VHH binders against Probable E3 ubiquitin-protein ligase HECTD4 (HECTD4). Designs and how they scored, part 28

Target 1, 370 residues: Probable E3 ubiquitin-protein ligase HECTD4 (HECTD4), of Homo sapiens (Human) (q9y4d8r3627to3996)
Amino acid sequence: SGGDPTYAFNIRFTGEEVHGTSGSFRHFLWQVCKELQSSSLSLLLLCPSSAVNKNKGKYILTPSPITYGEEQLLHFLGQLLGIAIRADVPLPLDLLPSFWKTLVGEPLDPEQDLQEADILTYNYVKKFESINDETELEALCAEIASQHLATESPDSPNKPCCRFTYLTMTGEEVELCSRGRHILVAWENKDIYAAAIRSLRLRELQNVECVTAVRAGLGSIIPLQLLTMLSPLEMELRTCGLPYINLEFLKAHTMYQVGLMETDQHIEFFWGALEMFTQEELCKFIKFACNQERIPFTCPCKDGGPDTAHVPPYPMKIAPPDGTAGSPDSRYIRVETCMFMIKLPQYSSLEIMLEKLRCAIHYREDPLSG
Key: E = the ipSAE of ESMFold2; O = the ipSAE of OpenDDE; V2 = 0.75 times the mean of E and O plus 0.25 times the DockQ between their complexes.

## First folded at step 14 (VHH; framework vhh_8h63_2)

Design v2 (from u2 with Y32N H99S; at its last look DockQ between E and O 0.51; V2 from the best seeds 0.00; counts 0 for: pae E 3.4 > 2)
Fold by OpenDDE, look of step 14:
Structure v2 (fold): chain B 370 residues (1-370), chain A 119 residues (1-119)
Amino acid sequence: as target 1 above (370 residues)
Amino acid sequence: ELQLVESGGGLVQAGGSLTVSCAASGFTFSSNWMGWSRQAPGKERELVAGIGTGGRTYYADTVKGRFTISRDNAKNTLYLQMNSLKPEDTAMYYCAKGSYDIFTGPDYWGQGTQVTVSG
C-alpha cells in the first residue's frame, strides 16, 4: 500500500513527489526548459534540417562525446521529463521525433529519421545511391567539388573526387573508415561511401551516451520499463502536450465565476480577441494566465470522463476583477496563475479588450514580479 | 456501458501453456492502451503486461519472456499467451483498460478469469 490515491495501481517512484499546482513551480519548469534549449549549455542543437526550413525550431541532443558536467545536466533533463509527467505540467520542448524514439527504445528509421534531421545529408546520400554509371559519378563529384572541398584523383589529377570523410553535426570532419582521408570515392565503393555517411548520421541521432544519461534521470522519477508501451509520439504528447493552442478546446473547458456568463458582452470580446491572436500570442496568453505555454494533451472528457476531472490548473477560469475603483476600461487584466484564473474587467469594446490582452501578454513576462 | 469480459482461465500443470482473452466493449478499444493485471491471494493486484495503441508492449519482470500480450483491434479483443507457467503465476487475471496514460494505471477491470497452476 502507500500508493498515491490518484493512481489506479501502485507505482513506486524513486524521486520526490511533485505537484504542479503552484504557478511559480510551473514557471520554474518553463525557465529551466528555456535554459536547456539555449545555446549557452550546448546540450541541444537545432537539427541540421532547420537551416533549410525543414523542421524549423526542432532540436536534437548534441552528439557525443559529453563531459561529466554535461552528463549531469542531461541527467537533470531526464528528471525534468519525469517531473513533468508526474506533475502533469507540459514542457515547452521542441525535440525531433528521433529523440523520442530513442527515449522509448524504438529504433530509428534510416530513411525517415535521417531525412527529418538532416535533409541535406539525406539528399547527398541519395545522389550517390541513384547514380547509374561512372560518368554520372564523375559529374556528381564535379558538382560536389564546386560546393565543397574535393580532392583530385591520383589517377586523374584533373578530376575532382570525394574522399571517405564527412562532417559531423557539430562541424568536425571525420573519417568514415580507417584511413578514409586517403580513400577516394569510386564507382566500386560509392555505395559503401553512402552507407557510411548514413551510418554516421544515424549514430549521431541515436546518441546513445546522451540518451543513456537522460534515461537515467528519467528513471529516477518514473519506471522506465513502462516506456516500452508508449509510442514516441505518445511520449512526446504526454511530456510536452500539444505544440499549439486549440482555442476551441480552451473555450469549451472554461469556467465562469461570480455570475459571469459566456454570453456576456465583455466575455464575447474576450474570445473574439483571442480568435484574432496568432499561435505565438495564444501561447503567451496561456503563459500569462497559468505560467504554461502549452495545454495538456489529454482530457478525461475525450474518453467520456466527467468534464470536472481536469488536470490542474485546468480548467481556465474567468472572474470579475477585484474592487470597483475606476472605469473598467482603465483597469488591467489580472491573473491568479496558480488557479489559471483571469480577472477580467468589463471592457467596453473588442478593441480595448484586444489592446489590454496584448499589453498583458507582452509586458508581463515575469509573473513572479507581481 | 463499458465492459471487459475475460475468458480462457483454468487449471494447468507447471510448465504448461494457457491463453486468456478479453472481449472489450463500450469504448474505443483501439484508442486505449490495454493490459493484464493479476491478483494472487493475499497479494496486491499487479500489472503483468500492457500493450499500447501502437502495439508496443510492457512486461513485468516476473513474466518477461514467458508471456505475450497482443490485441486485435478489429475484434476488440485482448490476448495473453502464457507459456512456461509456474505455480507462482496462480492468480485471478483481470483485463484492464488504460486510463490517461500508462503511468496512471488502468481505470477499469473486468471480472477476471482464474488461472491455477499446479506444481
Scores: ipSAE 0.567, ipTM 0.842, lowest interface PAE 0.9, mean pLDDT 88
Fold by ESMFold2, look of step 14:
Parts: C-alpha cells; sequence; structure tokens
Structure v2 (fold): chain B 370 residues (1-370), chain A 119 residues (1-119)
C-alpha cells in the first residue's frame, strides 16, 4: 500500500491476532525500539552522564569498532527512522542531542555536547584547565593517585601519577598520544593532556563509522540531502515525537461515540482524573490506550490545511463498554489500541474514575487482546 | 485562494546573475517549507532549492554554490539568487509550496517564470 505506509505490514504476536491495523504496526515498532536500546545488544550505550542523573535514560551510539552484524543493525535503525518519518509514527527512542546533530550534519560543540554526554569527564578536564601553578597540579595529581591506589587490585598495575591514558566510554584504556603510557602529566603538558581527553570524547560522540551506517539505512527510505533543511531538534521531533503529553491537545482531538457527549458526567470525571495525572502517569495512559510511548501533539494538517483527517493515531475515541453486566463501578476500562478507543464505564464519581484509571495504567493489561 | 506568483525571469548571458521572486498568499507562509523547482524542455521537473521553516536550506548538486534561496516571512516572499548561470540552467522556474513532510516534495506550484541563459 504505497498510498498509506502505516498499513505496509500486518504483524502477529504469540497469543494475539490483529486485523491489519496501525495499532499492531505501532506496537511492533515499540518492541523493536526497546530491543535496540537493550543492553543485551550493546548497540546503544547510556550516556556516561546518566551515572550522575544527568540526561538519565538518554543513549548514544556505542563508540566501538563495529562488526558486520552491528553495521546491519545500525542500517536497520536508519531505516526505522525513515519509516517513522514516512508513516508519521513516532519511535520511542531516547537519544542524546549529539546523535541528532551528527545525523543531520551539524557540528558538535566541544563544551556543551561533552558536558551533556559525559559530565564526569568534562569536570575532570576542567580541573586540569583551571589550575594556575605547578603546586596545584601536583596536589591534583596526588589526589588522583591516592584514589587509584585505594582501588588497586592485584591484577591492575599501580599508577603512581597521571599518564597520557584515559578510559574510553566502553571502559577500554587507550593512549592519548604515541607512547602515552610512558608520558607523565606535568605542568608543561597539562593543557595538551586535557585537550587530548576532549578530543577522545568528541571522536566517540561523532562516531563517524556508526553514523555512516545509520545514514545509509535512512538514505534507503528518504533523500538524505534534504536533511540540511532540518535542525537536530526538528529531526528528533519528526522521528520520535514529543517527549511530553499535551492534555489540551489530546482533549481537542477526542471523538465521542454512540451518543456520548463531552458534557456527560463520567466524561468530565475522565478528563478531571487525567488532569490529576503526572506526566509519567499520562505516558503510561497513552501506552495503555494506544500501545505507544510517544504520539504526535502538533499537527499542521489540523491548522486549516485541505486535509481534515486526523494524524494517526488520532482521534482518540471514547465509547461505551460492550455490555451492561453489573454496576459500572465494578467494571474495568477496556481499550482497542489499534483504534485508540477507550471503552469507558459510566463510573459514579471522580474518585472511582481516578482509581480505575490508575489501576489500568499500573496493572498493564494486554492492549492487543480481544 | 492559494496563489504563488513568480517574477523576475528573463534572458541573461552565460556567467551572469538573476534573481527570481515569488509572492505567496492564501496559506500560512511561515509554517511551510518553500522551494524552487525547474523544468527544461523535454526534462522532468527538478527541485533545485528548498528552505525550511527555520531557514535551513537544500540545494541540488547541479546548482550548489551558485544559487541562494531565501525567504522573507513578513512579506510572504520567496527568493532565488542565481549566479554563474549556464545554458543548462535554462528552464521554467516554479515557486513550490511544501507540506510539513519535506520528503514527499512540493504539493503546489505556481505558473512559473522563464529563465533563459544565452551563450
Amino acid sequence: as target 1 above (370 residues)
Amino acid sequence: ELQLVESGGGLVQAGGSLTVSCAASGFTFSSNWMGWSRQAPGKERELVAGIGTGGRTYYADTVKGRFTISRDNAKNTLYLQMNSLKPEDTAMYYCAKGSYDIFTGPDYWGQGTQVTVSG
């Protein structure tokens, strides 16, 4: 179906069956993206700043020599980015701004991008850059040497002072220059040492080999030369969507089925309950309701273009539940994720609505089951 | 309602320069990427330059370094400065309006302005 790429595949999961809907495609992409960000593949690396709660949960491409298999997976990642653009389906990828800069060809900033990716190395480098005399350098090197001695194992050589070596982001010790293992950091070369560490990290973030593989995959889907028209942020938004849930936008793009009205009491309770949700809870609600972590919350086609159709997965649909068995308050919220449809019981109070919604998002029902 | 009106075409000697412009109306100009397409006799229409909503640009390899696209969102006007013109640049030049998805290409063109390069 060249006219609507969201219907290019039907997918089936063990114990589930779906009838050629965009919900199954979006769920498949979600699973693939989570696997690509899995530590078991080692394709993506949590940025080092994550260790100190900076840019927590953000990834970079692992800066290592790549195997043929890893090259193919990076090519596939590029294809997924292109498919996301063509299908207007945001991917749940959490990649650092430096990735998006390298993807669209924008130069990295040696201060900002290093600090964002690896604050610990940034701070280490700044210590050497900020010292004013040789006695400060000696004190700094003594402090570093003291820390090294306290953590030395029988299998690791004791380092009596700083040498022109450093750990890569993957934990490999490398020489910062020819014979760096034999060159002592001293007053006369401290700035060269600091610059060498900066250069190492920037080369790792630039990650030319891996980015080339991703761009090759992307180029098989879209014309790469047009990327020059996009900023790094625009590229992220077009492939991965907004990282937050805009409740006003969601409400404006909701339809009410089968005689329901926006002013119905239980529908007012529904929106009132969502207004009490944190962004984390709203994201869980979106995953429960349409099986995605990210959905579009800006749509130029809704700003008066010739298309009156909603951008997928919109509209969200609220419908009555399938049956009338029992009290509404004893029923659970059911969803049809492929249709972004909420089968909402007529709960008798805001408190009950809030309770049931929180139960649904925390219990994590299977959204693809009938 | 929606209109793209090109102007500034004409005859120019090889190696010369020319600026074409496009007056736009009937849509939110600042919210759309814009571009210039050209079509020479017997050839397919080609997007030669594009400019995004943030001002970042695209150029086809055949014109890169010689052409400069710009936009004035306050005047709803698109420009193409063409330098070092070659006879191969002879074509009808169309102002092109894009959608949000720049990768599907333009979705509307004007009537065009003829650029002829002699010599």
Scores: ipSAE 0.332, ipTM 0.770, lowest interface PAE 3.4, mean pLDDT 81
ESMFold2 (binder alone), look of step 14: mean pLDDT 86; pTM 0.858

Design v3 (from u2 with T53R; at its last look DockQ between E and O 0.52; V2 from the best seeds 0.00; counts 0 for: pae E 3.3 > 2)
Fold by ESMFold2, look of step 14:
Structure v3 (fold): chain B 370 residues (1-370), chain A 119 residues (1-119)
Amino acid sequence: as target 1 above (370 residues)
Amino acid sequence: ELQLVESGGGLVQAGGSLTVSCAASGFTFSSYWMGWSRQAPGKERELVAGIGRGGRTYYADTVKGRFTISRDNAKNTLYLQMNSLKPEDTAMYYCAKGHYDIFTGPDYWGQGTQVTVSG
């Protein structure tokens, strides 16, 4: 940006405009998305299944009463989704499929979406279908009621009993029906209790008020009426890209510059090293190389479309380093993130390539080109 | 050579029904969303129905419940069934090919077929 007043004046965020895909703009979006997913901002909640290592790291919109300020923040989130579409910059948001279903207007599945969001509650509901006598019912109810003891004083003299109440996803005990705090769960009403729990969770996932605010913000950027043509997965891919780094796709969409070839020894070392990376390391590599946590892994040309340009940021470009200051093995990998260009020294071995790549992704925390 | 050829237009009485079709060639039909736009004299062209690659549909509010869009990927053909037609539906109806991305908008149009609804 420097001291150019035209650059500063032309960079703005509005509901009517999106701006370009410069490296600083991508970094800004990354920072905003990281803040939105932080626990200090109560807008997003880790899905309950994450506590038992299911859908770990997946978020939902916090199912709570909405204030005017929260409505404005959710509107802003909707605008970010629209900006991602217009600017072709995927956002590093990791949201549960139920969010995408509600965004595009697809009904929630009372079995699948509950299981994905809150496997513990789903299992309780299913156990009510399989119990055979009142002894099993008493055991199941005691297990469910013990959730309240985790939040009560250890000095309480009261024996917990299972009533028509349940904890919301935010930890609030609520009645499942009128006077539910006074109704004991018993054999004759056990199926009603299970259905009420399912209904509570599905209502929390539907989250009509919060989704409406997000859709309003999105609608200020794109025509909402067209969302009905998209599947939930298509919407996620268009806004947030793939949650998984596909190396074969990346390799197929890489260009080699200045006489480099895929068969050059150090290029083979490069891909061999990336094949040894974990998905976490691959995500850090993408962040280092093009300043994004996610990138798209779809291209119309691969799907047989005629005469289409690559989707940004593709192609990845591999080029020789600038100048020489010693042996290749003494140099560090440098990138031009705006161009998705990697200036790769001719390292002499796979071991050195792996070391240098890991150094670049772990010790060079500034993803912008110097 | 990319081509969209509409057919099936004509004169119909108010309350009647009509089906228009669009034969597509020169591109991989199943890879793109498709749509029907219409333009009446003195008015802007409007997208009245759209259909995505997976068959999910969009309808403008003015035609919801009356129009049905469909596609036959094996025959590279797009259809619009128009029921309960009104004089306000009178327009030139254009087959539209979208870009692979819905939000890019249509990138190719047919010659159109005239639908006239008399009342």
Scores: ipSAE 0.315, ipTM 0.765, lowest interface PAE 3.3, mean pLDDT 80
Fold by OpenDDE, look of step 14:
Structure v3 (fold): chain B 370 residues (1-370), chain A 119 residues (1-119)
Amino acid sequence: as target 1 above (370 residues)
Amino acid sequence: ELQLVESGGGLVQAGGSLTVSCAASGFTFSSYWMGWSRQAPGKERELVAGIGRGGRTYYADTVKGRFTISRDNAKNTLYLQMNSLKPEDTAMYYCAKGHYDIFTGPDYWGQGTQVTVSG
């Protein structure tokens, strides 16, 4: 953007601003992000809390030893983040706040970040921390035994007990200390047990090896020292944009071309139709129109202040369709993705508009459509 | 009209301290990251410190541990406390207004204030 050209981090990647290629480039980044989030690569894992509808759809880096190949992919992920930043292309990544904390070098909160990532483990730990006597501990152990794998105490064969082992996020049982499988949880060591579990999860969330690889990649694209100015949230927003489509924002910044006006009937139908869309549909619409799923975070004012600057391909543009042949209702919506331009026929009703838009976003996802 | 007016520059001995200030007007000060750039004779302008909207800071390696950037949003004022000054710190110091984040670089500079460190 309008920064000093002498700043190295202001340089855009080749092809980003070339007409006819920028849309393809954005699509490429989108595809890469989808692939990285796929189960086939196992680089990212849904956070455990997702299983109980907390932070649903949020990912963390897989907490496991990494191969050389995986390290290279994580490095590439870092580069992708850097490219996104420099190219002003928001990435469709849904990563847990703890990831962004680790990325910018902010320490994890042992309470908040644990609770967000793994609410079940968090609650489990809290149960042990909150017991007041041995009787309560015995009751808790009995409860756990009924729900999980518990062992009998060698000293009291009929008494359920926990041992100093726990499951990793990947489902592997690990010892929480040396010979932990042989150490029973008792009143005297219950707090150590709880602390050990917390430490395990925090270590997994910290994921030093994987984050190091990601940061190395990112550092090859941007100066990592600059990250000190960004909060985790700011880093997420800068990299991934807004996680939702603000339709009012989109509408407020839409440009109309070739004599079209916001008050035109078919334009009203257009916005009316979008108002009926779910967030998922709106994301698909943006994808259809410009090959991005998210709106870049470019305004310092969350509330749409006067100093709102747009980055290409924004703002959205609406134009008449090419050619005049045939009934408007028989025509399809076309887009120039590189320009974020929608060529919109003068459909005769809201119903037709809605139908045509849904068809466009669900069935005509051609990245080369414009 | 957007304005950045620097003040506080001057001559200081090596090892000394100096604080420069920047009065900002014509824009919503709290909505932007701000920074200090400097340019020495025959050298390129460089960002030496930055401060985000939330108060997080960046320092160039050359000034880290010696300089402190701060902001007073109520006064629309940016500060740079410079300690343990070196002759190498001699430069014109410019107040810089950022765009939406640090990765876009500054988009506006003041007229600058001269800092001279004698050896």
Scores: ipSAE 0.726, ipTM 0.903, lowest interface PAE 0.7, mean pLDDT 89
ESMFold2 (binder alone), look of step 14: mean pLDDT 85; pTM 0.852

Design v4 (from u2 with G52S; at its last look DockQ between E and O 0.19; V2 from the best seeds 0.00; counts 0 for: pae E 2.3 > 2, placed apart)
Fold by ESMFold2, look of step 14:
Structure v4 (fold): chain B 370 residues (1-370), chain A 119 residues (1-119)
Amino acid sequence: as target 1 above (370 residues)
Amino acid sequence: ELQLVESGGGLVQAGGSLTVSCAASGFTFSSYWMGWSRQAPGKERELVAGISTGGRTYYADTVKGRFTISRDNAKNTLYLQMNSLKPEDTAMYYCAKGHYDIFTGPDYWGQGTQVTVSG
C-alpha cells in the first residue's frame, strides 16, 4: 500500500481492466509520458542518430550513474509499462528498439543496434576497420585531428594522432582502456581501438543499472518471467500501441449501429475520405474520435463482430445523428469519445465528407459530445 | 464447445522421459498461447511451460532444460516433452489455453493427465 509518485497508480491489478480507461486518465498518462521524455528530466536521452535524422524523436535511457530519485523514476516508468499492458491504454513513448530488447532480455546486435542508436559513431568505427595500410591510417588521423583540434600530439608534431579515448553519449571523455589517454592509435592496434569504441557504446545501450530499475517496476505489475514469450516489437506494441494507424484494421474493427450498413453510400464516402488522409490526419482523427494518441495493436474479436469482447477503445461505432435534420450536408460530425462512437451525417458526396472530417479533426479537437 | 483432452501420462522411472499431448477443439488454436500447468496434492496449480502463437516459450525454473513445449497448429495439438524426470515432477498435468493477453494467464483447463515418477 505504499504509494508511487502518482496517486492514480497505487491500485492492485489481477488481470482485469483497471478503471483507467477514461479520457481524463489517458490525458494524464500523456502528460506523464511527455514529462518523462522532456529535457527537464535527465532520465531519457534522444538517441545520437537523431542528429542526422535517423530514428528522429526516439529516446534511450540516459547511460550515466543514477541517483536514488532517478532510480525511483525508472521504477515508476516500469510500472507505467505494466499498467499500459493491464489497462490496454497505450503510452505515447518513443523509445529505441534497443530499449525493448534489453527490457525483454534479448541480446543487442553489435552491428544493427549500434547503427540504429549512433550511426555517426558506427561510421567513425567503420573508417578505421576499412583502412588498408599505415599511410591511409595516418591520413585518417590527420583528418580527424584537423576537424576537432583535440587530437594533436606535441610529441609528434609532424604526424597526426588519435588516442584511446572517446566521448560517452552524454559528452564525457573517457579512456577506452587503462591509461588510454597515453596510448596512440597505430596500425597494429587500430582494430582494438575500433572494438573498444563499439564496446563502450554497447555497454551504454545495455545500461544494466537503469534497465534493472525499469524491470523491477514492471515486475511489480506483471509476471516478469513471461517476457520470454514476447518479442521486443510485441512488447513495444503491447505498451505503446500502433505507431501508425492501420486503416484496414480499423475498418475491420468497426461496428455499424442499427439501420446502417457498410455498403451505405455515406459510409463508403467516410472510408474513402479516411483513405485520402495522411498518417498525421489519421492520428488526429483517432484523437478526435476517442481521445487517445495511440490504439492497441491487437483485439481478440479479430473482425469486430457483434457481441464480441473488444480491447478498448475498439470497436469503433458509426451511428446516425441524434435528431431529425433538414440538411445533412450542413451538419457537423459529432462523437462520443468514451464509446469511440461517430455520429455521422448522411453527407451527399465524398468532397463534403472530406471537408467535414478535416474540419472535425483540425478545428474541433475536443469532442462535441462526451 | 471448447475442449482440451490430455493424454500420454503414466508411471515412469526417475531419470526417464515422457511426452504428454493435448488435443484442442472448439476454438481457433493458432490464435492463442498455450501452456502446461501441474498440480501436486496439497499444492497450488503452477504453470510449468508456455508457448506463444509465434513459438516463443516460457519455462518454470524447476523444469528449464528438462522440459520442451511445442505445438502443431495443423493438428491443433500441444506437446510437452519431459526429460530427466524427478519424483518432485509427480503431478496432474493440465493443458491450458491462454487468454489472448499472455499476462492475463490461462483461462481454460483440460481434465488433466497423471504423471507419476518413481524413485
Scores: ipSAE 0.448, ipTM 0.818, lowest interface PAE 2.2, mean pLDDT 81
Fold by OpenDDE, look of step 14:
Structure v4 (fold): chain B 370 residues (1-370), chain A 119 residues (1-119)
Amino acid sequence: as target 1 above (370 residues)
Amino acid sequence: ELQLVESGGGLVQAGGSLTVSCAASGFTFSSYWMGWSRQAPGKERELVAGISTGGRTYYADTVKGRFTISRDNAKNTLYLQMNSLKPEDTAMYYCAKGHYDIFTGPDYWGQGTQVTVSG
């Protein structure tokens, strides 16, 4: 943990002692993250690149003025990040690398981060940067006019021209400079125009106000000074884990209870079934089994260390079902989410196993809702 | 066997400088973040500096600007350069091995080296 908030300089490291052992608690965090990512709150938006299948599904903080209520929610988001770190519960957040850079105080790359967040704008800017003469500029402007309804130059009514305006990520047209709507892009100022657009996007990605709120929340849970030791990627991994389920990793660390063995037929069916699962299904399985969608990035074995104890509720445990009544094939899979334990009946075939698992992950009620 | 052996401690006058070192063995040194903790009499042990595998550094506010942590992975050695020392810096200084990140904290400490700053 980041230590006692009262004594910011006295950091107690209790990471192994402070963990989310309650399945309900993990589920709660999951729900909150889903709600925060919902369109209803408008705190996050998909990055523009996602529209053209680049960094699909990645979010950024909405670059708009925030209300007091929104500020509080962003503060809360920061607190959630801190709690996740302290409790070792990975959050199901899909945030663009630029967010994590801003969070840890690393400057944005005006090329890379722009390209990742808004490839269309990036390419647009590059076009202006790459033209070699006025003729090329005119051609480019003509092209743009055909696509975006550019305005005609007052001096040359028949020639389409760009003006020093651009759309924000939220779709608002803004002036790139004072009276920009009245300033035409010409050969002499094209580089300034391109630079202004780049600056606009970078400012939006920096999102100083929103990040400040998030950091304030985070800082209330952990000392922000600790962030200096983490790269943006490390911060993401520590907070959110991996965005995919490594089945091999899961299998390698699974514990078998009450005499079960990896070589048992129904256990083989179990892993065989999971191998057939999509990543989405695997995520749902993890959710079903322990109320989180991701595996923590805290395995010492990944760093060449000994395969020692994982952070609870890991590792996954497989145990026999409770009771012996009825045919195994008639029984349902049950879980103890707090322990990440699966009570697995001895199903007689892979097909039945697959069916029962899919039923469990798709059709069963959430432990908190049921 | 994992070992952390500190050296370089001693008596120094206020305003002076001192460098302490830590020789690490028994683990892949380059794969872990390392740090320095200190414990003064009657006080709790505190992390004063840390350095990640990538060379990123952390400093407690009390030592920021005065102390510099560094590592030599080829030598499996951790360093702490201490400048502008104050009597308040008097403590046993421990080399610390990290677990997986700074938030988890150290999981192993050396025997320590005593640093005493006279006023």
Scores: ipSAE 0.571, ipTM 0.837, lowest interface PAE 0.9, mean pLDDT 88
ESMFold2 (binder alone), look of step 14: mean pLDDT 86; pTM 0.859
ESMFold2, look of step 17: ipSAE 0.428; ipTM 0.807
ESMFold2 (binder alone), look of step 17: mean pLDDT 86; pTM 0.861
OpenDDE, look of step 17: ipSAE 0.352; ipTM 0.717

